# Miniprotein binders against Hydroxyethylthiazole kinase (thiM): the designs that were tried, part 19

Target 1, 273 residues: Hydroxyethylthiazole kinase (thiM), of Natranaerobius thermophilus (b2a1a8)
Amino acid sequence: MSTFNSNFKLGTYLTQVRQENPLVHAITNYVTMNDCANITLAAGASPAMCESRDEVSDFVPLAKALYINIGTINQEHKDSIYLAAEKASELEIPIVLDPVGAVAIKSRLDLVKDLLTNYNVSCIKGNNAEIKCLAGRKGHGKGMDSLDLGEDIQMVNSELSEKYNTMVLATGKTDLITKGNITVKVSNGTPLLGRITGSGCMLGILISAFIGASDNDWEAGIAATVSMGVVGEMAEESISSSTDLGSFRVKIFDHMAALTSKELQERGNVSEL
Below, E stands for the ipSAE of ESMFold2; O stands for the ipSAE of OpenDDE; V2 stands for 0.75 times the mean of E and O plus 0.25 times the DockQ between their complexes.

## First folded at step 10 (miniprotein)

Design p3 (from m5 with Q20E Y23L; at its last look DockQ between E and O 0.01; V2 from the best seeds 0.00; counts 0 for: pae O 14.5 > 1.5, off the site)
Fold by ESMFold2, look of step 10:
Structure p3 (fold): chain B 273 residues (1-273), chain A 83 residues (1-83)
Amino acid sequence: as target 1 above (273 residues)
Amino acid sequence: SPELEEILLELIFLFMEIWELRLELKGDNPELKEKLREARKKVIELLKKLLEAKEGDPSVEELKKEIDQLKKELDELKQEVES
């Protein structure tokens, strides 16, 4: 039976990342590339940014996970994404997909759907709007804005999870993670994560590291999501004012590196829906 | 193991450093682009050897020598990118 295990040990997954030091192959946007590398290193994994079409097929076999973020793409990067995804699928290397900008940019939406259709994607991570858009839904309220409260995101997550045989993370004030008909809510985090760039992209590569170190992608994905939230909370606690956004960003990396499995277990706020 | 992890980090930083050199290139220089591509291929090959190596294996010492040679080649490439 596919159900959330109430004896879930979040700390185990962080321990596995640090023991395995998984190499994560990333094809990511140029804006957050440095942040992605640093959060991966802080977690105890190894990042490799490799996006050239003549390199990706040779590099993917070395990795434990492939992270694809479509935030900055051109034709060369699009070709690289397809080559990497095909190689990863051949070798059963998990793929984590971050559909940045797919709501606003049709070519990105098409790329995301194509990847989900043709390859075994282990996890797709997006905000509520991105997730609903992938499901063919329209927003409510005033012109497809982020205040869409008329749709049940849990139901949308389940629909996508079943359609593409993938884990779906919908990020928001709380994060909803769904595999099949099972949804858990992660309540960790701070609004300050929305006040800096790159926190979502860092989450995507962190999920990749956790999944790459584990045989249980479902629990590993949850543990990664909790870890990012907990580190955000710890960073907020380490600053004197909510206006200390530069310090907050730096503290994210410090706390990720220092996070213990015990702290993760104790601070994790996960519930089944 | 700690030794292999240190070597892994070194190779990953070399991989990123060569990537940054590619971004710093001025104008269209096909010959230098090819040299940078070959350097990245060498890092990929060394990463493969490292991931299959065991701590204490004589092949680890050989890897260190190859990494040192690559660092020397990278120093030359840095000068070429600057000019």
Scores: ipSAE 0.519, ipTM 0.821, lowest interface PAE 2.1, mean pLDDT 86
Fold by OpenDDE base, look of step 10:
Structure p3 (fold): chain B 273 residues (1-273), chain A 83 residues (1-83)
Amino acid sequence: as target 1 above (273 residues)
Amino acid sequence: SPELEEILLELIFLFMEIWELRLELKGDNPELKEKLREARKKVIELLKKLLEAKEGDPSVEELKKEIDQLKKELDELKQEVES
């Protein structure tokens, strides 16, 4: 029985985002930039997509969090990522890292490992395959493992968390969030989130906004993850047909903007494992 | 992120990797060009299968197996391109 742990102050963290209106510096891919910006604004934060190599170091100090998504890789983007990560680490600005494509492309995997090793990454968010890949698990399970909330993913999350001293979010049908040996399960969301582009990227930048507005990365990250899931559920409830994917996408922004701290707290489904 | 979105992103990145390998090819190597074209066709085929797949269907597991095979083939091609 997933005991709703009433102990997580999920609603407080949404309130903090809206009160602080944190500037979130994002270096992300061109496919999801607009939706990442829109979800950030809807949550009550301020997005900034400064990726210029010449400007990034001067911009980092203005932000409360740095979101890095490696979905677009060119040399200039890579240089900007390193410059931003270095400056953020120097100033103790939290970094949220999305290892998009690290499973498919070795150069991306190497980049992510370098970032995790050399800079202060507060949270890594990836799917089960990406997390397993980062943990050095080669070749295990063509597909069943991405859906299975098995003991294996919790163990891998813990190993990765301890290795790089970071919070690990493994996304799936249910989300597992780990810090050290502590893991929580988030049971919010809808399969419809997988039928639109960029739901994972939007989650990443939301985590950045929540972490940037708080002094508790762990609870803020959980609250952000719950928020995306709850908004997905609300958006699904608000469409006329399960095929209204375009409407569903728009409703994510509408419901994020309208989401109350009370609704987040009441609809949140978090359990400790 | 749901499983289908993750698979989609993976296929997109494989597609990009094939383009990168094509750009790295120095000189006229018709054999490698053809192998890369075939790899690209395979990605497109897998994308078509993904569009027909539902989350939790056995077809998704089969799709993941094919993607893993394609990744191995691309690793081999990468070694050939970089040699």
Scores: ipSAE 0.000, ipTM 0.162, lowest interface PAE 14.5, mean pLDDT 87
ESMFold2 (binder alone), look of step 10: mean pLDDT 82; pTM 0.786

Design p4 (from m5 with E45K K48R; at its last look DockQ between E and O 0.02; V2 from the best seeds 0.00; counts 0 for: pae O 13.5 > 1.5, off the site)
Fold by OpenDDE base, look of step 10:
Structure p4 (fold): chain B 273 residues (1-273), chain A 83 residues (1-83)
Amino acid sequence: as target 1 above (273 residues)
Amino acid sequence: SPELEEILLELIFLFMEIWQLRYELKGDNPELKEKLREARKKVIKLLRKLLEAKEGDPSVEELKKEIDQLKKELDELKQEVES
């Protein structure tokens, strides 16, 4: 029974993003950077892709949230991440962390664990394999995509959430969002989101925008997750063929820009586990 | 300049050392966590000074002195973390 838990004010958080127009500082990979910027703008927020080591510390104070995606790691990028995370933590600016590639590369895993341990990470977003890996489980994930359907992700989310005092979003066919022992299930989205580049990265920066515009990270993060899913559904409805992936991608931006608070509230499918 | 590059590498190393110490810190020791945080802030401050420094400028010597002081502080912190 999809209990539309009418208790989540999902639409309010979208309204807040558009009213506040929060500056989202993003240190992200080169593959998805443009789409992350576009989805942020479409949502009504302001992206800033400042990754320069020399500038990042001065830029952080201007932002309402810091999005860190570790998909492209060179030494300069790593240095910038640390400088930004330090400054954000000092100023209590929320950090959203995307552990891309942590399953496959130990150095990335170590970096993510360090960030979670030492800085103000408000939300970690990853696929099931990434989340399991962060929780100390052996992940066999070959891909960055949310293809791993497996073990009690809820339990793993709770363990990770409690360990690092952060919200945990495990993305998949259904998204599980956990804070402490509370988990909600988001049942929005489409498999087509897995067939375009950067859908997870776009979700991460959206979460940053929503969290940055609100004092309630939990509900804002849920609302952001729902928003991406709903927009994906709407975009799928707008294409003529399931193979129109290029059109689908464009329609994501169109629908994010056109999304109303009412539509978000009505289409949102959130249940407590 | 080779000199400024060496200083940069040293500061990066110190930053990583602080990071490692924080990672190795077991249990809830808020005082030590704060000391490590302050040490990190010092490294960042010194990095900013380095960016403004020119080769051969007296500011470089001052920067070296501050780095030496920070190294001493980190040695003390390391002992505390390992205890």
Scores: ipSAE 0.000, ipTM 0.183, lowest interface PAE 13.5, mean pLDDT 87
Fold by ESMFold2, look of step 10:
Structure p4 (fold): chain B 273 residues (1-273), chain A 83 residues (1-83)
Amino acid sequence: as target 1 above (273 residues)
Amino acid sequence: SPELEEILLELIFLFMEIWQLRYELKGDNPELKEKLREARKKVIKLLRKLLEAKEGDPSVEELKKEIDQLKKELDELKQEVES
C-alpha cells in the first residue's frame, strides 16, 4: 500500500470549496436528492436541484458546475438535461455525468453517449459495469457484468477518456480516475459505502462541487474522491457494528462537515498507476 | 463573505422547499402549479441579484426584504398545498 505524497496538496481543494461555496446545479432523482443536498452542504458548497424545462436555462448560468444523473426517464427531464448541457457547454461550466441505469436501459445508454459526443463533459463517473458498457465491452461472463480487473478498467478508462476528452472515474474496490493515459488509484473508502443507497450519487455531486471551485479539474476530481472515501472510513470508525448502517449514514454527513484539509491530506491514499 | 453566504444558503433552502412542495402536490391543480413555478422563478431572480452583489452593497438589504416577503408568500402556498 503506497502512502500519499505530502507534496501533493489535496487539502487545498477542500479549502477552495469552503472558500468559494460553489453553487452546484443538479439534475437528479428524488430518491437521492436529500443525501446529495446534505453532503454538498456538509462539504461547504451549495446544491440546487433544478430539472424543470422552464427553469434549467435560467439556472445554469448561476452555477459553477452541472451534475447530471441520468436516472430520470421521462421526456421533460430528458429535454431539461439537453437544455442544461447545451447551456453549460456554451458557458464553459463543467459537467459531471452519472450514467445510472445505462447498463440495463438502452435509452439511457443512448442518452449518455449522445451527451458525451455533443457536449464538453468534464467527468463521467460510474461503476465498472457502467464504464465497460459505455465502452462497448462484454462482461467476462453472463451474470457478472461488474467484474473489476484493475488493469482492465485502466485500459477501458483510458479508451473512454481519449474518445470523449473527459476524465473517467470507475468506482469499485478501489477507485480508478483517468485523464488521457494517466490513471490514479484511490484506495480510501470502506465496503460499508456499498451497503447504503446514494453513496455513488453523493460522490458525483461532490466531484461537481470540487471541480466547480477549481481551475484544475483533474486534481479536484481526485480530491473529491479521496474526501468521500476518507469520510466513509471515519464514519466506519465511529460505529460499533457493521450492522449500524443508519448511524453510518448519519456519520458520513457529520464527518464530511468536520473534515479538515489537514485530515484529508494526512489520510488520503492515492497512487499513480 | 459570511453575510452573503448566509443569504445564499437561505435562498437555496427556499428553492429546495418549493421544489418539495411541487413534487408532493398531487392531482391536476394548474393554478397551484403555476403559483409554485412563479415562486421558484422569484428565487432564481434573487439568486442572480445576490451573485452580482458585493459585500456592503445597499442592494443586499433590499434582497433581505425581498426574501422575507417571499417567505410570507411561501407560507400561504404551503396552506393551499395542504388543503
Scores: ipSAE 0.489, ipTM 0.816, lowest interface PAE 2.4, mean pLDDT 86
ESMFold2 (binder alone), look of step 10: mean pLDDT 82; pTM 0.784

Design p5 (from m6 with M45Q; at its last look DockQ between E and O 0.87; V2 from the best seeds 0.00; counts 0 for: pae O 4.1 > 1.5)
Fold by ESMFold2, look of step 10:
Structure p5 (fold): chain B 273 residues (1-273), chain A 85 residues (1-85)
Amino acid sequence: as target 1 above (273 residues)
Amino acid sequence: SELEKKLDEAEQKIDELESKLEEAKENPDNPELEEILLEVIFLFQEIWQLRYELENGDPELKEKLRELRKRIIELLKRLLEAKSE
């Protein structure tokens, strides 16, 4: 049984990212690529976008984490994802999976389930709908009938975490992070994060950087999630109006780069459920 | 021709970074290794974008791009090894 470590110090994980400068191998969508690269650099890690079939197997061994975002996927990306995931699992390089579009697109859902089944995925990050869809919550189906009625995302997270032996992050107004039967609530963040593109991809690659720099993926994943939320709050405090969305986006990068381990610890709003 | 110039500029930058790495390896605690790493990461990203411009382009330019990317990957590998020492 997984337990939340009561000695947990959020700031330690940010310090480790900056000391380790981990290389994060990303296979991601074209639309959010620059935002993902910039948040990774701001955190103190190194991004590398590499999705070519003839490069991926040679590149994965250089990385400390593999981030897979399946938005805008094509067949060559699918081939590269399988090659990268196999190599990462062989080398025990952590995999962070972002199942963008799996609710609406069956081929993406099938790919995500295949990856979770065949490889050791350290973290899967999605919104409530994506997480529920992965758990088979499409009405009264073949299993989990009692969970189809009045269910909450904490129970769904635990089911997925146990089934796939993975950490599950369900993003929402508060973020719920589950490993086994333990769920942590992160209350940091701002609605403005939902009003710009790329915040989900930025969170996914940030989790990858933190996990890649640490020997404790559970606490590192929580620290990354808190960091993104804290930086969002600081960016919101730095603008004059909620309509300043361009400035808000720029301030996210500024605050991520300037964030101290002390600020992270002090501003973090984490509770065990 | 513009794409050929971009590839020639990238090749020159790779040559410069390889030389900087060899000099920096004489002192592994040299803070220049972090600066070189950042330059390598930015170069890798810049030539990644050229791949889309060359997708249906001249096969010789596509092969040149592929070889430059291999050199950058090897440079990155050597840089990471030097930082670990």
Scores: ipSAE 0.423, ipTM 0.772, lowest interface PAE 2.8, mean pLDDT 85
Fold by OpenDDE base, look of step 10:
Structure p5 (fold): chain B 273 residues (1-273), chain A 85 residues (1-85)
Amino acid sequence: as target 1 above (273 residues)
Amino acid sequence: SELEKKLDEAEQKIDELESKLEEAKENPDNPELEEILLEVIFLFQEIWQLRYELENGDPELKEKLRELRKRIIELLKRLLEAKSE
């Protein structure tokens, strides 16, 4: 029984994205940049991948949200991230941060912690291992799925959320979104999302688009998370075989573009914990 | 060179888009602004990709690319302003 928590107007936030067509400034990795752009366009937002150190400060004011993914770190990229984060914070432009690789690389962890400490990050999105690592837990660095079922991710989310005054999305088989002591569980998606490159990055930039189009980061972030999950489910339903991963990837964009506010609202499975 | 050709094509496309924007501003209800925006976004990505190709390239081509990047950002700004009116 999909506990339709009737309280979340998920569909409204998709409508807002399409109406506002927010420009999303993204500083992201080269592996997923194209897919991030495509999913943003499919959702009805406008992506811009400006990462130039000399230009980023001038570009930030044009956007409604800043997405930062630390997947490709060089010195120039790092400098651009700091410049963008500073300018975005100054202008109160929401920042969505993806701590990709922070579990495995200390320098990335330090960067993420620095960003969270010194700038106004509206949302941090990571897998359970990344979130645990950010919260000071020793993560055993297996891939996107932290098998470490031991520690209550909700508690870790709350600690992290309170520490940095940010919304925390821990992605997994189910997604947990936390602000302070409030946690929402999103039970949408498919394991196939973990079998394609960049599903997490696409989610991050979608959150940025939804937040950028709204005045309610909390509900917008939830709606974005649900949207990615629902589209994943629809894409899985549209392929002939579970091995059709290339087709699945394409169908994500097709279904995001075709997704209606009604479908999002009806298929969304959100529960408060 | 192939890179020079790409830069020239990008420059030409910016000129075209600037002209289209000026035409579209004369008609505020013009669905053309959204189409122009998509073209600007696409061109923006192409220009940004060229940066990596030119990282060790000819200084003259790098300067040209820098100029084009500046122009496309300004064009995007003007377009967004036009959409907000």
Scores: ipSAE 0.037, ipTM 0.499, lowest interface PAE 4.1, mean pLDDT 87
ESMFold2 (binder alone), look of step 10: mean pLDDT 76; pTM 0.710

Design p6 (from m6 with E46R; at its last look DockQ between E and O 0.82; V2 from the best seeds 0.00; counts 0 for: pae O 3.7 > 1.5, pTM E .791 < .8)
Fold by OpenDDE base, look of step 10:
Structure p6 (fold): chain B 273 residues (1-273), chain A 85 residues (1-85)
Amino acid sequence: as target 1 above (273 residues)
Amino acid sequence: SELEKKLDEAEQKIDELESKLEEAKENPDNPELEEILLEVIFLFMRIWQLRYELENGDPELKEKLRELRKRIIELLKRLLEAKSE
């Protein structure tokens, strides 16, 4: 069993989150907002869900990271996203972008492309279908799991990363994180994460928290991704039945709160591709 | 109205938290700042939820909500400043 000594100090980044307790500004959808807040708190960060057009520009400077999830789109929300992204870019506050629904809705795709083009997005997180779609490929998006076995997601990640000068996380059975031509594979998590609402959104805001607490977006983003996966594994281990999805959801928060830097480091399974 | 009551409760809670913050500023290492932060975050979420409930509500209540939103943001600012110190 090759001890992939991942040279990544994963545990250090969790420690940094807890020490810094970064305020994470989130503009997210109403479906997952509460769980995003809870997971942020559990990780040791501070969530703030300010999406008001009149207030967002004044709020952005207070945060260490901006999480943008486009899951709920109305005109006011769009305006707030643009105002927040502009202010965050001006202040060099890292932006994490979640392109939820970009595969199915052109207006969402256009919004995401506009954000990536005009603002400084530090990380884009999406499923394989969303990432492929952003890269200009026709993906038949079924839900979070793109069955599209064909194109090397690594190549697509690299293309997208280079095009927009951003870190790209493609989520799936295994997560691929790419910056430029460098890709790492995270082999943590459980299929149960796909059976609860908002696991992807929770990952997005966690990435924001980790990046906000660190000067190294790349390693922080990896550590955040590993953390969500590890906590998912631990939560699965803590339930009595694979159908205990409600309990599983609660255990995610419990295990995130209890997660130690040592456990994260020991359970993390990261490989460079 | 139920909404008016919720707004009044939020206002009272902001007043309380502002007072607590002023008391806690005397000791920057005070664990109370973290507790205050959590309470501010939760109150912030509640106030934001009220926005949706008031979308078609009384203009007077909307104005009150706007004021409370401003106050909670300012409180958060002050709290974060106190923690950085």
Scores: ipSAE 0.119, ipTM 0.583, lowest interface PAE 3.7, mean pLDDT 88
Fold by ESMFold2, look of step 10:
Formats: sequence, C-alpha cells, structure tokens
Structure p6 (fold): chain B 273 residues (1-273), chain A 85 residues (1-85)
Amino acid sequence: as target 1 above (273 residues)
Amino acid sequence: SELEKKLDEAEQKIDELESKLEEAKENPDNPELEEILLEVIFLFMRIWQLRYELENGDPELKEKLRELRKRIIELLKRLLEAKSE
C-alpha cells in the first residue's frame, strides 16, 4: 500500500519554466489568443501562434511544446494541425491537446480521435463532458431515453490514459489528472475562473510550457494545473466582491508573474485518489 | 492604406530587431538578447493580429504579410540559437 505525496516538489517546475524560457507553439482560436499569450509570458515562457500550412512544419522544431486547441476548424486549420502534430511526433516535442467543441460537433470529435490514435499526445485536457465523450460515453440529462446513470470520471480518465498512452486532465470543481492507473486530485482554484473567458486556454498553454521545460511530463503537468488554481485563488483574494470580474482577470496575470516557487509549494493542494 | 502603413511599420521593426541582434551578439555580456526576445514575441502578436485584419484584403498585402512572417520566424530561430550558446 502506498500514498501519493500531496506536497511533492511543485516549485521546482515553476523554477524550470523561468530558467528555460521555453517557446510554446500554439495553434488556437483568436478569441483566447491574448489571454494565452499573456499568461505564458507571466509564467516566464514564450508564446508563438503559428497556424499557416506554409509555416507550421518549419516552426515546430523551434518549440519545446505544441499546444493544439481545436476551437475553430476550417480545412487549412485542420491541415496545419496534422502537419504540426506529425512534425512534433517525429522530433519528440510534447503535444498538449484541448478538444473544444468535440461534444457537440462530430468532425471535431473525429479529429481529436485521429490525433490521439496517430500521434504521441503528451496530455489531453478537457472538462468531464469532453473526456466522457472521447471515451464513447453519453452524459446524463438526455431525458427519459438515457441508457446510463453516470460514470466515475477517474475510471474514464484511466481508460483513456491507458488506451492512448497519454496524461488525461479532467477539469471541474476539482481537477483530476491521470497517467495510467494513477490519479491525482488538484483542489486549488475558484469558481470565478469559470466566469471569465479564456481560463481553459490559459491552463492548456501553461501545461504546455511546464511540460516543455521539464523531463517529467507527469509532475510538470500537475505543477501547471496547481499554478493556475493558486493564481486564481490569489486573484480572488485580491478583489472585494465576486462581481469584480475585470479586476479578477487582471489579477490572474499579476499573480502569475509574481508567484514564487515557495508560494506554489505551500499553497498547492494535491492528493492521490 | 492603413493596412499598408501597418505592414511598413512591421517591416521597419523587423529590420531594427535584426540589427539589434547582430549588435548584441558582438557583445556577449550584453543583456539585450532577452529584451530582443520580448520584442520579437510582441511582434509575433502584432503580425498574427494583422493576418485576421487582412483576411479579406488585397492579395499583394497578404503576400507581403506572408514574407514578413517568414523573416520573423528566421529571426526567432537566430535569436534562440544565440541564447543557447
């Protein structure tokens, strides 16, 4: 019998990001581009958005990680994703995948499954509905014709992690991060993160930066997730009302830039399931 | 046009950054390499924004933007090589 150490050396991973200043290649949507760029810079990494078919294969080799968010798909964007993923896999550059819209749109679901099947994806990050949908499961609330009662997301995470040999992050009230059959719960964060746009993209590119700066994808991914949660908590503590959403957003960037490895270590709330 | 002016300004900035990089490399203790990296990152941001502004624009301006993006990618490559030394 063993127990995961809830305060492993999280701070080391933030230190590495700031020392390495990794370049993160992002293929993402326009609406979250500024937030993703600013949180990456605040963490000490370098963001670059490059999605043209002419450029992506030549650009990927410069990066330490590739972040793919499928929130907007046209044929050229889709072509670029495949070209970038192929090059990243050839060079063993980690890929972080965000399956936005895959629950509602079959062509997006098919794209995500193709990427997971054909390329080495280091991490897939989604909410419970997205993760369950990738595993071929249906959510509750389809009225009286629903065929299942619900399913433990931890079990779904493990199934996906083993099937695709990838780390799976299911975001929610607490975040569940799974590699193989080991799941870690991250309890940091605030509901206010769900009341602004871009928090999911910010988390995805932070995971990419941390993984790109480290030889330990598993712990780096956990540290990135804790970091986002901690700066969300610190931003909430810096405002006087939960209606101060503009100030909350600004404080996320301020706190990410000021976050110390000691603060991250002390505030992190991580446990094994 | 306004878009032509933005492309001209971007080109002038690329020229400036290329010169700054060569000058900074001649003085290895010069802290400008990190400042240049930040300027290149912000230029990436501005160039990718211009892509959306030019989406339905003049084909000649779109080609100029494409060539400027190639120069920035090469500049970034040279900068990352210089920092890894």
Scores: ipSAE 0.394, ipTM 0.749, lowest interface PAE 3.0, mean pLDDT 85
ESMFold2 (binder alone), look of step 10: mean pLDDT 77; pTM 0.720

Design p7 (from m6 with F42W; at its last look DockQ between E and O 0.76; V2 from the best seeds 0.00; counts 0 for: pae E 3.1 > 1.5, pTM E .790 < .8)
Fold by ESMFold2, look of step 10:
Structure p7 (fold): chain B 273 residues (1-273), chain A 85 residues (1-85)
Amino acid sequence: as target 1 above (273 residues)
Amino acid sequence: SELEKKLDEAEQKIDELESKLEEAKENPDNPELEEILLEVIWLFMEIWQLRYELENGDPELKEKLRELRKRIIELLKRLLEAKSE
């Protein structure tokens, strides 16, 4: 089914997270903060939500990764993001960027571009529209056929990855992860993830935790993406109906905490494009 | 008030965790250090929400919160240093 290379030990990255227990510094959306904290703990990492201007520069050095979600922004929040990104870059702490709202809000788009140009961002994670918008193209292409859309995203990912020297994750029905000109497709997941709040934040902070625990950010980022998809699939299997969204959300945390490296390896659905 | 009581409880918990760290730090492989770390992380998260409840509140309680958060950050630093040794 998948062309996933058997020498790619997907499950070892989950093991590394649990062994390393990396502290992830998050500057994130207030609405999804609790979900981000809980999924991080379930994976075996440690979350720290710290956005105060007085604290971020002193806090970043404690962390193995910095997760930036721009979903809520005011001037203090923006100041904190810049201070944290500056410190993380100084210390070579990986930055994972989630450009929530950048399609709809120009100031968010400008902030994201500024961060990508001025700092070493290890991964940017966004949906098709957000990724295209960053590349100076329209978001969801209205009326585009499947073939045209697929090639467009892979090329956009590669363009952004090379321009900013960053890993690009474009989320969709399948997830496309690109570093340089190499793209892999992750086919794990369920539409139910889009029917609860916080799934995007959970993915972003999981990527941060996996990258923070590993010497191989490329494979770690893929493993985190697969983990979120697999846990979503397991949670869906654990409910009686697609209307059981409360149970679905609870089962995500249960399955993330219980997920084994063997299950991740066996369920992963990764192929090279 | 309830906010004042929550800050007092947080301060007591910080005192307890500082004491636990002092007792445990002679052995950096001590599994108690990991458990203390988790307690400190959850305490940091628990009092994080108090900042929003106090945003328009009593300036004296805001100052107390600021001081408690500094103590927790320092406690985190000490814990991470102890684990790495």
Scores: ipSAE 0.391, ipTM 0.749, lowest interface PAE 3.1, mean pLDDT 84
Fold by OpenDDE base, look of step 10:
Structure p7 (fold): chain B 273 residues (1-273), chain A 85 residues (1-85)
Amino acid sequence: as target 1 above (273 residues)
Amino acid sequence: SELEKKLDEAEQKIDELESKLEEAKENPDNPELEEILLEVIWLFMEIWQLRYELENGDPELKEKLRELRKRIIELLKRLLEAKSE
């Protein structure tokens, strides 16, 4: 059993989140807003869901990170996203972008591409299909694993990362995080995370919290990704049946709140590719 | 109206939280600041939700909501400043 001593100080970043208690500004969809808030609080950060066009520019300076999820698309939401992204970029506040639905809706894809082109996005998080679509590949439907399309997701991540000068997280059975030509594999999590609403959104806002509390976006983003996976594993271990999805969801928050830096460090499974 | 009642309750809660903040500022290490922060965050979410309920509502209630939104943002700012000290 090769003790992959992950040279990553994963636990330190969790400690830092809790010490700093960073305010995370989130512009997200209404479906997952509450769970995003709850997971942020559980991690020891402070969520703020300010999406008002008239207020967002004044609110951005208060936060340590901006999470943008494009799940709810109306004109007001778009305007708020642009205003927030502009202000965040001006102030060098890290932006985490979730391209949810970009595969199926061209207008969302165009919005994401525009954001990546014109603003300083520190991290983009999406499933393999979303990442491939952003990289100009024809994505079909639901989260097709990279294996189904014969294309190496690592290559696609690198292309996208280099193109937009951003960290790229491609989520799946295993998560691939790429910056430039460097890719790490996170082998934490459970299929049950895919059976609840908003697990991806919760991961996105967690990444924002971790990045917001740290000067190292790369390691902080990895630590956040590991944290969500580890908490998912712990939650699965704590339910009586694999069908107890409601209980599983609640246990995610319980275990995130109870997660220690030591547990994160010990349970984290990160490898360089 | 039910919406008017919710707005009045939110206003009252902001007043309460502002008072609590002023009391807590005397001790920056006061665990009360964290509790106040949590209450502000939740109230913020509640106020934001009311925006959708009032989208086609009474102009007077919309103005009241706008005022409350401004107040809660300012309260959050003041609270964050107090915690940084």
Scores: ipSAE 0.169, ipTM 0.626, lowest interface PAE 3.0, mean pLDDT 88
ESMFold2 (binder alone), look of step 10: mean pLDDT 76; pTM 0.709

